# Designs tried in a protein design chat: VH-VL binders against q9h9l3. Part 278

Target 1, 176 residues: q9h9l3
Amino acid sequence: PRKMVAIDCEMVGTGPKGHVSSLARCSIVNYNGDVLYDEYILPPCHIVDYRTRWSGIRKQHMVNATPFKIARGQILKILTGKIVVGHAIHNDFKALQYFHPKSLTRDTSHIPPLNRKADCPENATMSLKHLTKKLLNRDIQVGKSGHSSVEDAQATMELYKLVEVEWEEHLARNPP
Key: E = the ipSAE of ESMFold2; O = the ipSAE of OpenDDE; V2 = 0.75 times the mean of E and O plus 0.25 times the DockQ between their complexes.

## First folded at step 16 (VH-VL)

Design y68 (framework fv_fezakinumab; at its last look DockQ between E and O 0.81; V2 from the best seeds 0.77)
Fold by OpenDDE, look of step 18:
Structure y68 (fold): chain C 176 residues (1-176), chain A 123 residues (1-123), chain B 111 residues (1-111)
Amino acid sequence: as target 1 above (176 residues)
Amino acid sequence: QVQLVQSGAEVKKPGASVKVSCKASGYTFTSYFMHWVRQAPGQGLEWVGWINPYTGLEFYAQKFRGRVTMTRDTSISTAYMELSRLRSDDTAVYYCARSGTYYYDSGPRFDPWGRGTLVTVSS
Amino acid sequence: QAVLTQPPSVSGAPGQRVTISCTGSSSDIGLGYDVHWYQQLPGTAPKLLIYDNSNRPSGVPDRFSGSKSGTSASLAITGLQAEDEADYYCQSYDSSLEGWVFGGGTQLTVL
């Protein structure tokens, strides 16, 4: 059995009108919620929109931020060979310009048993905040300071753990 | 129609540099990765590297690091591959090829390919 | 040389079934990365034939099929036709090399 980690990334806006999402923070936690990685990351392009209310990223965080290419290397070393859990994780991997094996990817935004447990439509895309509140009775992403990628990664892992056995069995019978 | 149009054949001497271009059309140039793959005469395909046309960030195969430089000009949707310190075993057809940025965007499969640019290195 | 291993050549008569194997390692196919296949007709650029192990792009006949298991992948061609004579390459991603890798290529001859 492979080790499991959860990842959550915060994005800032770059490009015209800040419509391009660029990685600005990445947090990785292990199965127990211990932080393995948590770094601010400097995008390769000029930041147009920090998206602070959502990302929690401010200009001051970029002063000593890790250059993207370096951070990417560090992150990939952690993720390689592991089952990676995330919420809408395709956004994280896209921002990382990284392809993780689909068979080793777990997206909590697309796990029907998880939605069912939360009394949501199985094929609906539910927010991490909603699922966390419903299933863990925990409030995340509160306040005006923006999201905590560590908190979100931890919540994502905890959510997955609720359906891990069932989902892993399902995947074993239905490999991607 | 998605097309990749590459520059013409090159003949170089050992030690020289060559720069091959690949002009993209029919799609948003900055929304896809651009790869370079070469094929020596009678040999197989060899991945050289890739570049993100949006950011300009490039990643090279270990074999070519320090000798290859990939760039792009977004204003004309053109990617460039420059190979320096050429040697005879660099003789090959060099292809540019498009891939998606993630699995939902055509993923890491290469499609389409340019027609290739023959680079001949000879004394 | 090539990280992925293919037989250098295969042959078959028209109408027959042929298979081309692609053997990887624990850092590429065996790690779970998908395999893609390309067809290269003589004197032409490679063309995507199969993607994500078993999917066919539009325009590719259903007599071409792909599969993956363990550290290996396979391309199967049924109802072999003269026009299928070409080189075939498998492709995947190697985490240890941090890059995409190709098989050595297989030359298919239609007898």
Scores: ipSAE 0.893, ipTM 0.941, lowest interface PAE 0.6, mean pLDDT 95
Fold by ESMFold2, look of step 16:
Structure y68 (fold): chain C 176 residues (1-176), chain A 123 residues (1-123), chain B 111 residues (1-111)
Amino acid sequence: as target 1 above (176 residues)
Amino acid sequence: QVQLVQSGAEVKKPGASVKVSCKASGYTFTSYFMHWVRQAPGQGLEWVGWINPYTGLEFYAQKFRGRVTMTRDTSISTAYMELSRLRSDDTAVYYCARSGTYYYDSGPRFDPWGRGTLVTVSS
Amino acid sequence: QAVLTQPPSVSGAPGQRVTISCTGSSSDIGLGYDVHWYQQLPGTAPKLLIYDNSNRPSGVPDRFSGSKSGTSASLAITGLQAEDEADYYCQSYDSSLEGWVFGGGTQLTVL
């Protein structure tokens, strides 16, 4: 059977006025929530805005961070051939500069059965925090220190498991 | 009008280097990947590598690593490919081609292509 | 060294249908990577013909269509016209090679 992982990334601002999102942390967990990868990543461009209140990234995290090109290679080796689960996952792949196969991609921000389970509009884009609170009775992204990509990846995997059988069957009938 | 304009034909001797340019216009140069693809006379297309014009980071096909360098100058929206230690089987038309950076934009497809730059390597 | 396998040539009479195959492996098309097709008229650069397996860009006639299944993809051309005489290339991504890959090309002759 094809293996499944969940990914979450944190970005910082680079470029003019810090508007370009660049990868600064990536966490990958397996089906059971065990951490397979969790590294701070040094963007190839100057960081203008750490975006700390959301990213959790501070200047000190960049001191020993893995350079982007090296980290990308490590991450892609883990993702290759696997079903990858994420929340608004297109942002993670864009930050990695990588096109993962659509047929192996699962985005918990856009799974109608998951929204229905949370009593949310079927085609709405729901936040990870909201879905996790509603469906797992857990608070994530707590406090003012920013998000944890490990915590977010783990929550994303748990959410997907709630609808995995139904959604995998749906995708088999409706290939992307 | 999205356009890629490449430098003119080059004739080189074995052992030399060549640098081909590709000037982009009609779009935000730093928002898209630039690829290089070559085609030997009478033969098929071969991917050489790509560069992210925003970061300047490059990724090369394995057979060209160590001989190819891809760079860019964002002030003039121009990408470059340099191939060193040329040999006769490097004779080809070298194309630049643009791709998007993620699926919800232009995606991984190559559009547009430059017109190509013929590089001839002979003694 | 083409990674994807295409027939070297195909031919058809005006008005006929032809199909060009593109066969990959479990590390490229078979792993789910999309297939794109390019048309190259004599003496010109390749032009995008089909992307993401089956989508036509603006200006490409609807007699060109694409599909993908398993480790293979197919380009179909109906209502053949003399102007369709060209070389056709498929393209995908291969995880083992960590890069973009092309088919060897198919020369289409309109009889």
Scores: ipSAE 0.720, ipTM 0.894, lowest interface PAE 1.7, mean pLDDT 92
ESMFold2 (binder alone), look of step 16: mean pLDDT 91; pTM 0.936
OpenDDE, look of step 16: ipSAE 0.882; ipTM 0.937
ESMFold2, look of step 18: ipSAE 0.618; ipTM 0.860
ESMFold2 (binder alone), look of step 18: mean pLDDT 91; pTM 0.937

Design y69 (framework fv_fezakinumab; at its last look DockQ between E and O 0.87; V2 from the best seeds 0.76)
Fold by OpenDDE, look of step 16:
Structure y69 (fold): chain C 176 residues (1-176), chain A 123 residues (1-123), chain B 111 residues (1-111)
Amino acid sequence: as target 1 above (176 residues)
Amino acid sequence: QVQLVQSGAEVKKPGASVKVSCKASGYTFTSYYMHWVRQAPGQGLEWVGWINPYTGIEFYAQKFRGRVTMTRDTSISTAYMELSRLRSDDTAVYYCARSGTYYYDSGPRFDPWGRGTLVTVSS
Amino acid sequence: QAVLTQPPSVSGAPGQRVTISCTGSSSDIGLGYDVHWYQQLPGTAPKLLIYDNSNRPSGVPDRFSGSKSGTSASLAITGLQAEDEADYYCQSYDSSLEGWVFGGGTQLTVL
């Protein structure tokens, strides 16, 4: 069976008014929640907004951060050939300037059975925080210190595992 | 209308360098990747590399690493590809082509293409 | 030299159906990466014909269709017309090369 990993990235603001999201941290966990990768990453552009309250990223984290190109190479080695699980994962892939096969991608923000299990509208886009609370009875992204990408990646994997069998069967019958 | 306008034909000697330009219009230049693809006479398409016009980060095919440099000037929405240490087998039409940056919105399909720039390397 | 394999040439009479195959490997098409197709008329730049295996951009007739299975993709042209005479290229992404790759191209002749 193909290996499965979950990814979560934190982004900072670059460009005009900091509206461009640039990768500043990436965390990858395996099926069991073990951390395979967790690094601060130095964006190629000047950081305008650290978005600390959400990202948890501070200026000090960038001092020894891994340059983007190097980090990207490391991350791609991990993701290649894997089923990659994430929440709103298109943002992560965009930040990585990476294209993962759609057939090997699982986005927990777009899994109707997951929403159904959480008593949410099947076609709604629910937050990771909400789904985690509802289905795992766990609080994530608490406080004002910013998110933990490791925690978020682990939560994402656990959420997917709740609907893995059903969803994989669905995808097998309805390949993208 | 989305357009990619490339610079004119070039004739170079072996060992020289060539810099081809591609001016974009009709869309936000920094919101799409810019690719370079070449085609030798009577041959197929060969991907050279791509650049993120916003960040300036570039990625090259292994074959061209150390010899190609992709840059951009965002103020005039223009991408550049410079190839150094030219050889006769570098003779080709060089195309710039646009692709999307969003995984689910626009993937790595190339659209549109420039009309191409012929680079001839001859002694 | 090309990473993806295409037949060098195919031919058909007007009104016929022709298919062009594109064979990849476990590091590109076989890994699940999408395939795109381009049409290149004589003396012109390539034009996007099919994207994401089977989708047609605006302006492309429905007699053009694409499919993908396993490590291979296929372009089908029904109701062949004289203006279809061109070179056709498949494209995908190769994870081992960390870059986009093209097929060798197929020259389609309309008899």
Scores: ipSAE 0.678, ipTM 0.891, lowest interface PAE 0.9, mean pLDDT 94
Fold by ESMFold2, look of step 16:
Structure y69 (fold): chain C 176 residues (1-176), chain A 123 residues (1-123), chain B 111 residues (1-111)
Amino acid sequence: as target 1 above (176 residues)
Amino acid sequence: QVQLVQSGAEVKKPGASVKVSCKASGYTFTSYYMHWVRQAPGQGLEWVGWINPYTGIEFYAQKFRGRVTMTRDTSISTAYMELSRLRSDDTAVYYCARSGTYYYDSGPRFDPWGRGTLVTVSS
Amino acid sequence: QAVLTQPPSVSGAPGQRVTISCTGSSSDIGLGYDVHWYQQLPGTAPKLLIYDNSNRPSGVPDRFSGSKSGTSASLAITGLQAEDEADYYCQSYDSSLEGWVFGGGTQLTVL
């Protein structure tokens, strides 16, 4: 059976008017929630907007941050061959300049059985914060200093576990 | 509409360098990846590398590492591939090709391709 | 080395069905990476024919189809026509090589 990990990334604003999202932190946890990777990452472009309110990224974090190409290599070594769980996860892969196999990708923002457990419309895109509060009775992304990608990756893994048996069986019968 | 227009054929001597250009039009240049692929006479397609035109960050196939440099100029929507220390077995048609950056918008498929630039290396 | 293997050539009579195989490894197609197919007419650049295993771009006739299973993919052409005479390449991503890979190409001859 394939090993499973969860990933979450924090982005800063680059490009014209700071509207392009660029990777500035990445956290990866194993099935039990143990941290396998957690690094601040220096984007290859000028940072226009740190987006600190949501990202938690400040100028000081970038002083000794790992350059993007090095961090990407480290991250991809961890992800290769694994089932990767995330929330709106394709944005994380885009930020990494990477395409992970669809059959090994699990996106908690688009799992109908998970929405059903949360008493939400099955086709709705639900926030990680909302699903975590409703289904795990936990408050994440608390405070005014931005999100923790470690906390968010751990929550994402726990959410997936709630539907893992059902969803893995569904995917086996309905390959992506 | 969407087009990739490549620079003209080049003839080079062994040991020289060549820089091929690929001008994009009909789409937002920085929103898609650019790949370079070569085809030696009578042979198949060989991936050389790719660049993110937004960041300028590139990755190369192992075979070309240390000899290839991919760059771009976003002000004129043009990607470049430079190959140095040329050898006779670098004689090939060099294509640029576009791919998406996101599965839900084009994905990793190569579409469109440039018409190719013949680079001939002979003493 | 992860190499996508295609037969060097295939042939068929007009109106018939032909298939072109593309065999990879556990580090490319076998890991779940999608397969794309390109048609290269003589003297021209490759053109996207099939993407994401089985999808046709606009302008590609439905007599072209693709499939993938295990470590292999297949391109099928039904109702074979003289204009289909070309070279065909499969393409995927290989995690061991950390890069995009092509098959060796298949020359289709219409008899």
Scores: ipSAE 0.780, ipTM 0.902, lowest interface PAE 1.3, mean pLDDT 92
ESMFold2 (binder alone), look of step 16: mean pLDDT 91; pTM 0.935

Design y71 (framework fv_fezakinumab; at its last look DockQ between E and O 0.87; V2 from the best seeds 0.78)
Fold by OpenDDE, look of step 16:
Structure y71 (fold): chain C 176 residues (1-176), chain A 123 residues (1-123), chain B 111 residues (1-111)
Amino acid sequence: as target 1 above (176 residues)
Amino acid sequence: QVQLVQSGAEVKKPGASVKVSCKASGYTFTSYYMHWVRQAPGQGLEWVGWINPYTGFEFYAQKFEGRVTMTRDTSISTAYMELSRLRSDDTAVYYCARSGTYYYDSGPRFDPWGRGTLVTVSS
Amino acid sequence: QAVLTQPPSVSGAPGQRVTISCTGSSSDIGLGYDVHWYQQLPGTAPKLLIYDNSNRPSGVPDRFSGSKSGTSASLAITGLQAEDEADYYCQSYDSSLEGWVFGGGTQLTVL
């Protein structure tokens, strides 16, 4: 059986006007919520906007941050061959400039049974915060200090576990 | 219309360097990856590497690492591939090709391709 | 040299059906990565023919079809026409190489 991991990334703004989202932190947890990876990552370009209020990233975190190419290699080694669970995970993979097989990807922002369980429209895109509160009765992303990618990754995995059996059966009948 | 216009044919001596350009038009240059693929005479396609024009991130096939450099000039929507320490077996048509940045925006399929640039390495 | 394996050549008469196989490994097609196919007419650049295993870009006739199963993919051409004479390449992503890989190419001859 394939192992499952959950991923969550924090991005900072680089490039002109800071509109480019560059990976600045990546957290990966296993099926049980144990942290497999959690590193600050140094973008290859100058950071224009730390987006601290959302990302939680500050300048001091970049002092000993792992260079992007090195971090990318480390992360890819962890993800390869695994079912990767994430929320709006395309943003994470895009930031990693990485392609994971679609058949091995689980995006909790696009799982109709999960939304149904949360009494939300099945085809709506709900936030991780909302789903976590509704289904796990847990508050995440609170305060103004920014997100915790570890917390978010753990929440994402827990949410997926709620619908894992049903969704995996669905995917088996309807492969992407 | 999406187009990739490449620079003209090159003739080089062994040990020299060559820099091929690929000018993009008809789409947002920074929204897609640019790949380089070469094809030796009578042979198949060989992936050389890719660059993200938006971030500047580049990755090369191991075979070419240390000898190839991919760059871009976003102001003129142009990608460059420079290959150094040329050998006779580097003689090939070099193609630039566009791909998406993720599955939702064209994915890793190559479309379109440039017309290719012949690089001949001979003593 | 090529990571994906294709037959060097296939042939068929006009109107016939031909298939081109593309065999990968557990680190590319077998890992779940999609396969794309390209057609290269003599003296021209490759052209996208099939993407994401079985999808046709606009302008590609429906007599071209693709499929994937396990570690292999296949391109099928029905109603073979003279203009189909070309080289065909499959392509995927190899996780072990962290890069894109092509098949060795198949030369299709229309008899």
Scores: ipSAE 0.886, ipTM 0.936, lowest interface PAE 0.6, mean pLDDT 95
Fold by ESMFold2, look of step 16:
Structure y71 (fold): chain C 176 residues (1-176), chain A 123 residues (1-123), chain B 111 residues (1-111)
Amino acid sequence: as target 1 above (176 residues)
Amino acid sequence: QVQLVQSGAEVKKPGASVKVSCKASGYTFTSYYMHWVRQAPGQGLEWVGWINPYTGFEFYAQKFEGRVTMTRDTSISTAYMELSRLRSDDTAVYYCARSGTYYYDSGPRFDPWGRGTLVTVSS
Amino acid sequence: QAVLTQPPSVSGAPGQRVTISCTGSSSDIGLGYDVHWYQQLPGTAPKLLIYDNSNRPSGVPDRFSGSKSGTSASLAITGLQAEDEADYYCQSYDSSLEGWVFGGGTQLTVL
């Protein structure tokens, strides 16, 4: 049986006017929410906008950050062969410059049974904050000091567990 | 119209280097990955490596590590592949090919391809 | 040698059906990576034919179809035409090699 992990990333602004998102933190948790990986990552591009209000990333975090190529190798070693759960997970994989198999990918922003439990339209894209508040009775991403990728990865795993049996059976009948 | 236009054929001696160019047009060059794939005469396709034109991040197939360098010039939307210490078995057509950066935007498939650049290594 | 295994050649008469197999391993197709197919007409660059196992790009007729199961993939061509005479390559990603991998190619002859 395949093991399952959840991932969440924080991005900083690179490129003209800081509009491009580059990976600056990645957190991976196991099924029980234990942290397997949590590192600050130095982008290969000049950082224009730390986006600290949302990312929680500050200049001091970059001083000893792991260079992107090295961090990517470490992260991909953890992800290989596993079911990877995330929220709007395509953004995380794009930031890693990596294509994980669709059959091993779970995106809590696009699971109809999960939306139904939250009294949301089944085909809508729902925010992590909203789903977590509604279904787990927890407030995440509180305040303006930035998101925690550990907190967000843990919330994402807990949300998936609510529909895991039903959704895994659905995917077995309907391979992506 | 998306196009990849490659530099002309090259004849080189063993031990030399070659630098092949691939000029992109009809799309935002920095929003897609560029791959290099080679094909020896009468043989199949072999992936050489890729570059992210935006960041300059590159990744090479293990076989070519240490001999290949992939670069780009974003001001002229051009990717380059340089192969050094050439041997006779490096004789091949070298293709550039574009891929997307995530599944929802072209994904990992190679489309389009350049027409190829023949590199001949002989004494 | 190619990482993915394809038959070196297949043949069929006009109007017939042929299939081309593509066999990988537990580190590529068997790990869940998608398979893409390319057609290479004589003297030309490869062209995308099938992506993500079974999807057709615009302009590729539905007589070309693809599938994947276990460690293998298959390209099926029905209603063979003389212009289908070409080399066909499958492609996927291999986690052990950390890179994109191709089959050895299959030469299709239309009799």
Scores: ipSAE 0.627, ipTM 0.861, lowest interface PAE 2.0, mean pLDDT 92
ESMFold2 (binder alone), look of step 16: mean pLDDT 91; pTM 0.932

Design y72 (framework fv_fezakinumab; at its last look DockQ between E and O 0.85; V2 from the best seeds 0.00; counts 0 for: pae E 2.02 > 2)
Fold by ESMFold2, look of step 16:
Structure y72 (fold): chain C 176 residues (1-176), chain A 123 residues (1-123), chain B 111 residues (1-111)
Amino acid sequence: as target 1 above (176 residues)
Amino acid sequence: QVQLVQSGAEVKKPGASVKVSCKASGYTFTSYFMHWVRQAPGQGLEWVGWINPYTGFEFYAQKFEGRVTMTRDTSISTAYMELSRLRSDDTAVYYCARSGTYYYDSGPRFDPWGRGTLVTVSS
Amino acid sequence: QAVLTQPPSVSGAPGQRVTISCTGSSSDIGLGYDVHWYQQLPGTAPKLLIYDNSNRPSGVPDRFSGSKSGTSASLAITGLQAEDEADYYCQSYDSSLEGWVFGGGTQLTVL
């Protein structure tokens, strides 16, 4: 079977009016929650809005950040051939400018059995914070210091484990 | 009516450079990747590289690294590919082709394609 | 040297079924990357025919179908028509090359 990792990214605003979401931090954890990658990343264009309240990214983080092209290469080597779990993960792949195979992608924001466990509508998109509180009895993304992508990736993996057997069997019967 | 309109044919000598343009219309130019693909006479398709028109980030096939530069001008919705130090085996039709930036809106598929720009390199 | 392997040519009579294979490796199709197919009529640019292994764009008739398994993909054309005479290319992504890759192309002749 393929190995599994979880990913979470933090974005800053670039481009006109800071409306482009560009990658500024990426964390990857393995099945056990051990950190495989956690780097601040310098976007290829000027940062207009650090979005610090949510991203946790500040100017000082960019001083020693890995340039986007290099970081992207490092990240993609880790993701290649693996089942990648994330929350609203299409945004992460968009920020990486990369198309991971659909058959190897797991999005905890759109797993009906996971929503059912949380007593949420099966078709609803639920926040990572909400699902984590309901199903793991854990508060994440606390305070105004921004999110921790390590914390979020670890939570995402734990959420997926709650439905892993059922969902993997479902996907085997219903390939994307 | 999504369209990609490419610049006209070019004849160049070995050692010269060529810059091919691809003007997009009928969609938001900066929301999609632009790829360049070439086809030598009687041969198959070969991917050259891509650019994200919004950020300017580009990635080239290793074969072309050091000789190709992809740029864009968002004010006129136009992508460019410049190939330097031309050789006779660079003679090909050069296509631009659009792809999505993520699965939600579009995907990695190439749709549409430009009509191609013939670049002939001969002494 | 194409990255994906296709037969150089196939042929069939009108009304018949033909298939065109596309064989990759463990670094492209075998890693789960989707396969797309393009039709190139003589003297024209390629046109998207099948995407994400088996999906048809609007305007492509259902006699064209695609599939993928293991390291290979296949394009099937049923009810073959004279207008189907063209070159056909498969395409995918290859992680070791870090880029989009094409098959060598297959010339379909309608007898």
Scores: ipSAE 0.637, ipTM 0.875, lowest interface PAE 2.0, mean pLDDT 92
Fold by OpenDDE, look of step 16:
Structure y72 (fold): chain C 176 residues (1-176), chain A 123 residues (1-123), chain B 111 residues (1-111)
Amino acid sequence: as target 1 above (176 residues)
Amino acid sequence: QVQLVQSGAEVKKPGASVKVSCKASGYTFTSYFMHWVRQAPGQGLEWVGWINPYTGFEFYAQKFEGRVTMTRDTSISTAYMELSRLRSDDTAVYYCARSGTYYYDSGPRFDPWGRGTLVTVSS
Amino acid sequence: QAVLTQPPSVSGAPGQRVTISCTGSSSDIGLGYDVHWYQQLPGTAPKLLIYDNSNRPSGVPDRFSGSKSGTSASLAITGLQAEDEADYYCQSYDSSLEGWVFGGGTQLTVL
């Protein structure tokens, strides 16, 4: 069976007015929640906005951060051939400037059975925080110190595991 | 209308460098990747590399690493490809082509293409 | 040289159906990456013909269709017309190369 990993990335603002989301941290966990990767990453361009309250990224984290191209190579090596689970994962892949096969991608922000289980509208886009609280009775992204990408990746994997069987069967009948 | 306008034909000697330009219009230049693809006379398409005009991130096919440099000038929505240490087998039509940044943004399909720039390397 | 394999040439008479195959590997099509097809008329730049395996851009006739299975993809042209005479290229992404790859191209001749 194909291995499964979950990914979560933190982004900082670069480019004009800091509107560009650039990868500044990436965390990858396996099916059991074990951390496979967790690195601060140095964007290729000047950081305009650390977005610290959300990203948790501070200037000090960039001092010894892994250059983007190097980190990208490391991350892609882990993701290649895997089923990759994430929440609003298109943002992560976009930040990585990477294309993962759609058939090997699982986005927990677009899984109707997951929303149904959480008593949410099936076609609504729910936050990771909300789903985690509702379905796992766990609080994530608490406080103003920023997110923990490891915590978020682990939560994402746990959420997917709740609907894995049903969703994989659905995808088998309805390949993207 | 989305358009990619490339610079004119070039004739170079072996060992020289060539820089081809591709000016984009009709869309937000920084919202799409720019690819370069070449085609030798009577041959197929060969991907050279790509650049993110927004961040400046570039990635080249291994075959061209060390010889190719892709840049952009966002102020004039223009991408550049420079190929150095030219050889006769670098003779080809070089195309710029646009693609999305992810599946939701037109994906990795190339559309549109420039009309191509013929680069001839001859002694 | 080309990572994806296409027949070098195919031919058909007007009104006939022709198919062009595109065979990849476990690191590209076989890994699950989508296939795109391009048409290149003589003396012109390539044009997107099919994207994401089976979708047609605006302006492409429905007599053009694409499919994908396993490590291979296929372009089908029904009701072949004289203007279809061109070179056709398949394209995908190769994870081992971390880049986009093309087929060797297929020259379609309308008899």
Scores: ipSAE 0.860, ipTM 0.928, lowest interface PAE 0.6, mean pLDDT 94
ESMFold2 (binder alone), look of step 16: mean pLDDT 91; pTM 0.935

